# VH-VL binders against q0atu2, part 45

Target 1, 119 residues: q0atu2
Amino acid sequence: MLDKKARIRTSREYRNVFEKGKRLSGRFLIIYYVENALDNNRFGFITNKKIGMAVIRNRIKRQLRAIVREYQGQVKNKHDIVLVARAGIGKSSFEGMEKDYIAIMKKAGLFARNANKID

## First folded at step 16 (VH-VL)

Design dd22
Fold by ESMFold2, look of step 17:
Structure dd22 (fold): chain C 119 residues (1-119), chain A 123 residues (1-123), chain B 108 residues (1-108)
Amino acid sequence: as target 1 above (119 residues)
Amino acid sequence: QVQLVQSGAEVKKPGASVKVSCKASGYTFTEYWMHWAKQAPGQGLEWIGEINPDLGDTNYAQKFQGRVTMTRDTSISTAYMELSRLRSDDTAVYYCARDTGTLFYPTGHFDYWGQGTLVTVSS
Amino acid sequence: QIVLTQSPGTLSLSPGERATLSCRASQSVSSSYLHWYQQKPGQAPRLWIYDASSRATGIPDRFSGSGSGTDFTLTISRLEPEDFATYYCQQYETDPYTFGQGTKLEIK
């Protein structure tokens, strides 16, 4: 479970990532990210009805939070990062989402340590 | 056909708590931020806080921090605002209001409002 | 927090006249984060102007919004009887997302 200080929690904070963030797309995810003025990272999550019914969306949210929590210590600080679930993510496995996340985060240059040993 | 329907008026004693409901219909409840505002009799509007109805994250004005709790039940598309340790200056109409934009693209203006819930705190 | 101060507190005018309502912010507010509401007694507020100058759906073109930075204005070019109400500005620049105290536009 992500600590409250590691979450994007306000509407204004989400708006800022939307307006000013860089975007990178993976197979199942889109990541938006922008530097923040804090000493830590914050993560946000967006799902919508197009990815499936409520039980599927809830599974996706739970799995994405678990993935982010597992790798949060490797992420360069001072970033607000929003994960947007793409249409079709409901067909993915946990491992598929995890690999997609690692690939996107490496491509964005957001891992602070040697990324070739993350997966 | 967007509609926000709030629970009925409440009369409370100082020190009690009140929980106001706001039932949403005509749109996907979990895709829009919900806000709450207070209006004391004859006074202006005051923002209380907001909730992400999908994830449940909240953000409160400091004035209400520690006394307000915002929750939701997504299975019935209903938002709640609970205010505790009531005092006489909590007498007001309380409104829920929907952000015009979606969770990732909020606008910060409110296109639909509930009808308001009068809470009266009388000693 | 950003304080929004509206002036005048009460504006007494007749139908047909031009109304000018001021909203001043204690800090700069982006035009995209400054909004106006109309409220009549016993009713919920209604979104009126958003993004400083854009009219909400169904709002007559006699209403216009303008301004930037710390100074914003709502203008009604030719008052109709239905325009007499209280108007609030609101900011979304930073939480808490504050409202002005309102300008009551009343019939003279």
Scores: ipSAE 0.848, ipTM 0.926, lowest interface PAE 0.5, mean pLDDT 93
Fold by OpenDDE, fold request of step 18:
Structure dd22 (fold): chain C 119 residues (1-119), chain A 123 residues (1-123), chain B 108 residues (1-108)
Amino acid sequence: as target 1 above (119 residues)
Amino acid sequence: QVQLVQSGAEVKKPGASVKVSCKASGYTFTEYWMHWAKQAPGQGLEWIGEINPDLGDTNYAQKFQGRVTMTRDTSISTAYMELSRLRSDDTAVYYCARDTGTLFYPTGHFDYWGQGTLVTVSS
Amino acid sequence: QIVLTQSPGTLSLSPGERATLSCRASQSVSSSYLHWYQQKPGQAPRLWIYDASSRATGIPDRFSGSGSGTDFTLTISRLEPEDFATYYCQQYETDPYTFGQGTKLEIK
């Protein structure tokens, strides 16, 4: 799990991201992101029943957190980022999800272009 | 129809703990923030905290930090608020309340409320 | 924290009269983050006005909300017997999401 400091934890913080942030859609994820006044990035996650049953949603949440944690060091600082899982993500592989995350984050300019999958 | 049903009244001694439940029905429990409020007898409303039922993340008012714990059981669409180290001024009706907006866009106003749970703290 | 101060504490009026309830914030609150609730004795609060001026579902048009910045108002154009209750304002600008102390609207 992400450290408390690295998580968006309040509804108002989520509201801020959705209200003021930019939106970018990938194959499996939608990213909402906005600059914050902190020295660190914070991540939020949105899942719903469209993804699938509770077991699937829980798996997706675990996988998304794992991906975010793995690549957090490559993300430009001072951002609040909310990942919204799209309906098709339930049938995706971890690698597919990871690839989508990297692609969308690069497109958003939150990753350096030379960011690569971590072995 | 949306409904929040809270557990029954509690009588506790000072220093004890109380755990109030709030069972949600008529909507997807994990897709709305759940809030808790306190109302002392004859007094106004006081916001205690909020919980993201999907992730379990919580945010408490500073006044209650260290004594309040909000949890949820998604399998039964139930939110819990536990208050420890009870004192006399904890005597109040406690409400759970749903954010009107979904997790995708919280609104910050509460459209559905539980019926309230009276907690009496007396020696 | 943002402190919401409502005035008056108690408002005594008769049916048919106009009621004006004030909610002042200790700092600026966006209209989208100021809400009103009605509460009657022995009942849970009910959402009444949201986003400063939007009536919740089923709320009569004799109720209206207005204001911006630090000053917000709930107005009842012509009081009905069922309107006598306590009204609370609430802010969502920043946590804690505080409530005003309430205005009790009682029958004169």
Scores: ipSAE 0.924, ipTM 0.961, lowest interface PAE 0.4, mean pLDDT 96
Fold by OpenDDE, fold request of step 18:
Structure dd22 (fold): chain C 119 residues (1-119), chain A 123 residues (1-123), chain B 108 residues (1-108)
Amino acid sequence: as target 1 above (119 residues)
Amino acid sequence: QVQLVQSGAEVKKPGASVKVSCKASGYTFTEYWMHWAKQAPGQGLEWIGEINPDLGDTNYAQKFQGRVTMTRDTSISTAYMELSRLRSDDTAVYYCARDTGTLFYPTGHFDYWGQGTLVTVSS
Amino acid sequence: QIVLTQSPGTLSLSPGERATLSCRASQSVSSSYLHWYQQKPGQAPRLWIYDASSRATGIPDRFSGSGSGTDFTLTISRLEPEDFATYYCQQYETDPYTFGQGTKLEIK
């Protein structure tokens, strides 16, 4: 699991991201991102029944956290980023999900310039 | 229809703990933030904290930090609020309340409330 | 924390009269984050006005909310017997999401 400091943990923090953030859509993920006043990034996750049953949602959450954790060191600092799982994500593989995450984060310009694991 | 049904009244001694439950029905439990509020007898409402039922993340008012624990059991769509080291001024009706907006867009206002749970702390 | 101060503490009026309830914030609150609830004795609160001026579902049009910044108002144009209750304002600007102390609207 992500460290508490690396997580969006309050509803108001989520609201802020949705209200003020930019939105980009990938194949399986939508990201909302906004600059924060911190020195670290915080991540949030949104799943709903559209992506599947509870077992599927739990798997997706686990996988998304794993992906975020893997690449968090390569993400530009001072961002709140919320990952919203899209309906089709339940049928995706981990690799597919990871690929989508990387693609959408690149498109958002959120990876550091010296990132080596995203090519 | 949306319903929040809370557990029954509790009588506790000072220093004890109480755990109030809030069973949700009529909607997807994990898609809405759940809040808890305190109302002492004859007094106003006081926000205690919130929980993201999907992720389990919690946020508590500083006044209750260290004594309150909010949890949930998604398998039975139930939220819990546990208050420890009870004292006389913890005597109150406690409410669970659902955020009107989904996790995707919390609104910060609460459209459905539990019926309340009276917790009495007496020596 | 943001302190919401409601005034008056008690408002005694008769049916048919106009009621004006005030909620003052210790710091600026966005309209989208100021809400009102009605509560009757022995009942849970009920959402009444949200986003400062939007009526919740089923709320009569005699109720209105207004205000911005630090000053917000709930107005009842013509009081009905069922309107006598306690009203609370609540802010969602910053946590903790505090409530006002309430205004008790009682029948004269």
Scores: ipSAE 0.931, ipTM 0.962, lowest interface PAE 0.5, mean pLDDT 96
Fold by ESMFold2, fold request of step 18:
Structure dd22 (fold): chain C 119 residues (1-119), chain A 123 residues (1-123), chain B 108 residues (1-108)
Amino acid sequence: as target 1 above (119 residues)
Amino acid sequence: QVQLVQSGAEVKKPGASVKVSCKASGYTFTEYWMHWAKQAPGQGLEWIGEINPDLGDTNYAQKFQGRVTMTRDTSISTAYMELSRLRSDDTAVYYCARDTGTLFYPTGHFDYWGQGTLVTVSS
Amino acid sequence: QIVLTQSPGTLSLSPGERATLSCRASQSVSSSYLHWYQQKPGQAPRLWIYDASSRATGIPDRFSGSGSGTDFTLTISRLEPEDFATYYCQQYETDPYTFGQGTKLEIK
């Protein structure tokens, strides 16, 4: 599980990302991202009932958190980032979600050192 | 119809803990932030904290840090607030309240409130 | 944290009169993040005005909200018997999302 400091934990912080953030859409995910005033990144997650049954939604949440945890060291600091699951994500594989995340984060320019060397 | 139904009044001794429940119906429990507030007898409203009922993340007012724990059970659409190390100035009505907006676009104002739970702390 | 100070603490007026309730913030609050509630004894608060000036569903047009920055006002143009209650302002600019201490509007 992501450390407390790496999570968006307040309703006001989610609203700020929605209102002020840039957005990029992939096949399974949408990200919203905005600079913050901290030394670190924070991540948030949005899934809703249209994605599927509770078991499916809980799997998606766990898998997205695992993907974020795996790559968090490569993300440029000082960003609040919200991952929004698209309706079709329930039919995706972990690998499919992971590739989608990497592509979106690369396109957003959020990986450190100008380029992500993964994939 | 949206409804928030809280657990009944409680009488506790100083040093004990109390756990207040808030059962939601008429909407998707995990799609709206839940807040808790305190109102001591004859006094105004005081915000205690909030919980994201989908992810379980919480945010508490500094005054309550270390004594309050907010949880939820999504299978029964119920939020909980537990207050520990009770003292006489914890005697109050405690409310749950729902944000009118969604998790990603909360409004910060509350359209539905529970009926309130009176907690009395006495020796 | 942002402190909201309401004045007066108690406002004693008669039906038909105009009421003006003040809410002052210790630092700037966006109008989108200042809200008002009405509460009667024995009842939960009710959302009354949101975003500084928007009336909640079913709230009569004799109620209006105004203000910006640090100064906000709730005005009742012509008091009705049902308007005598306590009114709270609340901010959502930053957590903790504080309430003012309330203004009790009572019948003279």
Scores: ipSAE 0.875, ipTM 0.934, lowest interface PAE 0.5, mean pLDDT 93
Fold by ESMFold2, fold request of step 18:
Structure dd22 (fold): chain C 119 residues (1-119), chain A 123 residues (1-123), chain B 108 residues (1-108)
Amino acid sequence: as target 1 above (119 residues)
Amino acid sequence: QVQLVQSGAEVKKPGASVKVSCKASGYTFTEYWMHWAKQAPGQGLEWIGEINPDLGDTNYAQKFQGRVTMTRDTSISTAYMELSRLRSDDTAVYYCARDTGTLFYPTGHFDYWGQGTLVTVSS
Amino acid sequence: QIVLTQSPGTLSLSPGERATLSCRASQSVSSSYLHWYQQKPGQAPRLWIYDASSRATGIPDRFSGSGSGTDFTLTISRLEPEDFATYYCQQYETDPYTFGQGTKLEIK
C-alpha cells in the first residue's frame, strides 16, 4: 500500500529532493533520490501537461503509483524518491514503464538484496 | 496575467462550516503549489496549509489540523479551503496564494495572491 | 515550528529617513528560505524581497535585504511616502511556513 506515510506530501520535501538528491534518467522516467532521516521511504510523482491530455496523465499517474506500490518492499529504506515522467511516457506500455523503473532503481542501488520489510 | 479570484464574503454562525474558493487563470493550475493564509482583523498573516493541485496531497499547520480541508477541481482550475466547527476567532480574511516555483521546484515565496475572502463568525 | 519575531512592532519615521526592520528566527533559516512581504490596509500582501536579499520584480533599489542564520534585516535607505506599510518576514525552512507578526512602518 502506498499510504500517507510513504508519500512525499509537502512542497518543502519536494524542494529538498530537488536540491539534495541524486538524479538518474531512464527511458520514460527520471528519478531523484536522497537519504531521509526516517525509518521508511517516501515517494513523490511529477507529471505535467506536456505528457498529454488529462486522461493520459491520470492513467500514467495511476500506473506509476501501482508500479511503486508493487516494488516498495524491495526498496532500501530511508530514501525520499521522486519519479518524474518524461515526455513520451504516454506512448509507453505498463510493462515498459515497469521495466524502466526496475532498471533505474537497480542502477541507483536502491533495491535491497533482501526485500524491504515495510509491509 | 496570472490571476487568483476568490469567492465572496461569508457570514456564518459558530459550529458551521465555510468553503472558500480560489479560481486560477493565466497559468497551468496543476503545476504550482497553492497555499492558504489567514489574517484576523488588525493582525498578521498566518499560514494555514498547502495543496498539490495535481495529486491532491495536502499539508496543514497543526493549529488547523482536523478542522481544515483543502481540495481542488482541476477541470475549472479552482482550489478550495473548507473550515469546519467555526468559532468567533475564525473571523478573518482568508487568502489563497501561489508558489512562484513549480511542484518539484517550489520556492516557498508567493508572487500572486487572491483578493481575500472575509469570513465573519457571529451568533 | 520556527517562530519569526519582528522588531520593532511599530516604527515611526519621516520620509527621507533610513528604516531598519529586524526578523529573528527561533532556529536557523537558510537565506534561500527567508522572504519579505509588504502589505497596505485592505490589500493582499505583495512579495517584496525573496531569498533574504533579492528584490522582487519592480521593487526599488532603496530596499535591501540582508542576514543569515537567525538574524535578517530589511533596510530602506531613504523612505518615500509609498513605503509606509506593514512588512512581514516569512520562512520556508520547515512547515508550517510561518510569518513574523509584522512591523508597521508609519509616518511620524
Scores: ipSAE 0.870, ipTM 0.934, lowest interface PAE 0.5, mean pLDDT 93

Design dd22
Fold by OpenDDE, look of step 17:
Structure dd22 (fold): chain C 119 residues (1-119), chain A 123 residues (1-123), chain B 108 residues (1-108)
Amino acid sequence: as target 1 above (119 residues)
Amino acid sequence: QVQLVQSGAEVKKPGASVKVSCKASGYTFTEYWMHWAKQAPGQGLEWIGEINPDLGDTNYAQKFQGRVTMTRDTSISTAYMELSRLRSDDTAVYYCARDTGTLFYPTGHFDYWGQGTLVTVSS
Amino acid sequence: QIVLTQSPGTLSLSPGERATLSCRASQSVSSSYLHWYQQKPGQAPRLWIYDASSRATGIPDRFSGSGSGTDFTLTISRLEPEDFATYYCQQYETDPYTFGQGTKLEIK
């Protein structure tokens, strides 16, 4: 699990991201992102029943956290980022999900220029 | 029909713990923030904290930090608030309340409330 | 934390009269983050006004909310017997999401 410091944990923090943030849509993910006043990034996650049963949603959440954690060090600092899982994500592979994450984060310009593990 | 049904009244001794439940129905439990509020007898409302039922993340008012624990069981759409090291000034009616907005866009106002749970702390 | 101070503490009026309830914030609160609740004895609070000026579902049009910045007002144009209750303002600007201490509207 992501460190508490790296998580969006309050409803008001989520509201801020949705209200002020930019939105980009990928195949399986939608991201909302906004600069924060901190020295670190914080991540939030949104899943709903459209994704599938609870077992599926839990799997997706676990996988998304894993992906975010894997690339955390390569993301530009001072951002609040919320990942919204799209309905089709329940049928995606982990690799497909990861690829989508990378693509959308690149499109958002959120990866550091010197990121090494970004395809 | 959206409903929040809380557990029954509790009588506790100082130093004990109490766990209040809030069973939600009529909506998707994991898609709305759940809040808890305290109301001492004859007093106003006090916000205790909030929980993201989907992720389990919590945020507590400083006043209750270290003594309050909010949890949820998604399998039965139930939120819990546990208050430990009880003291006399914890005597109050405790409410669960749903954020009007979904997790996608919380609003910060609460449209549905539980009926309240009276917790009495006395020697 | 943001402190919400409501005034008056108690307001005694008769049916048919106009009621004006004040909620003052210790710092600026966006209108989208200021809300009002009604509570009657022995009952849970009910959402009444949200976003400073929007009436919740089923709330009569004799109720209105206004204000910005640090000063907000709940107005009842013509009091009905069922309007006598305690009203609380609440802010969502910054956690903790505090409530005002309430204004008790009682029948004169």
Scores: ipSAE 0.918, ipTM 0.958, lowest interface PAE 0.5, mean pLDDT 95

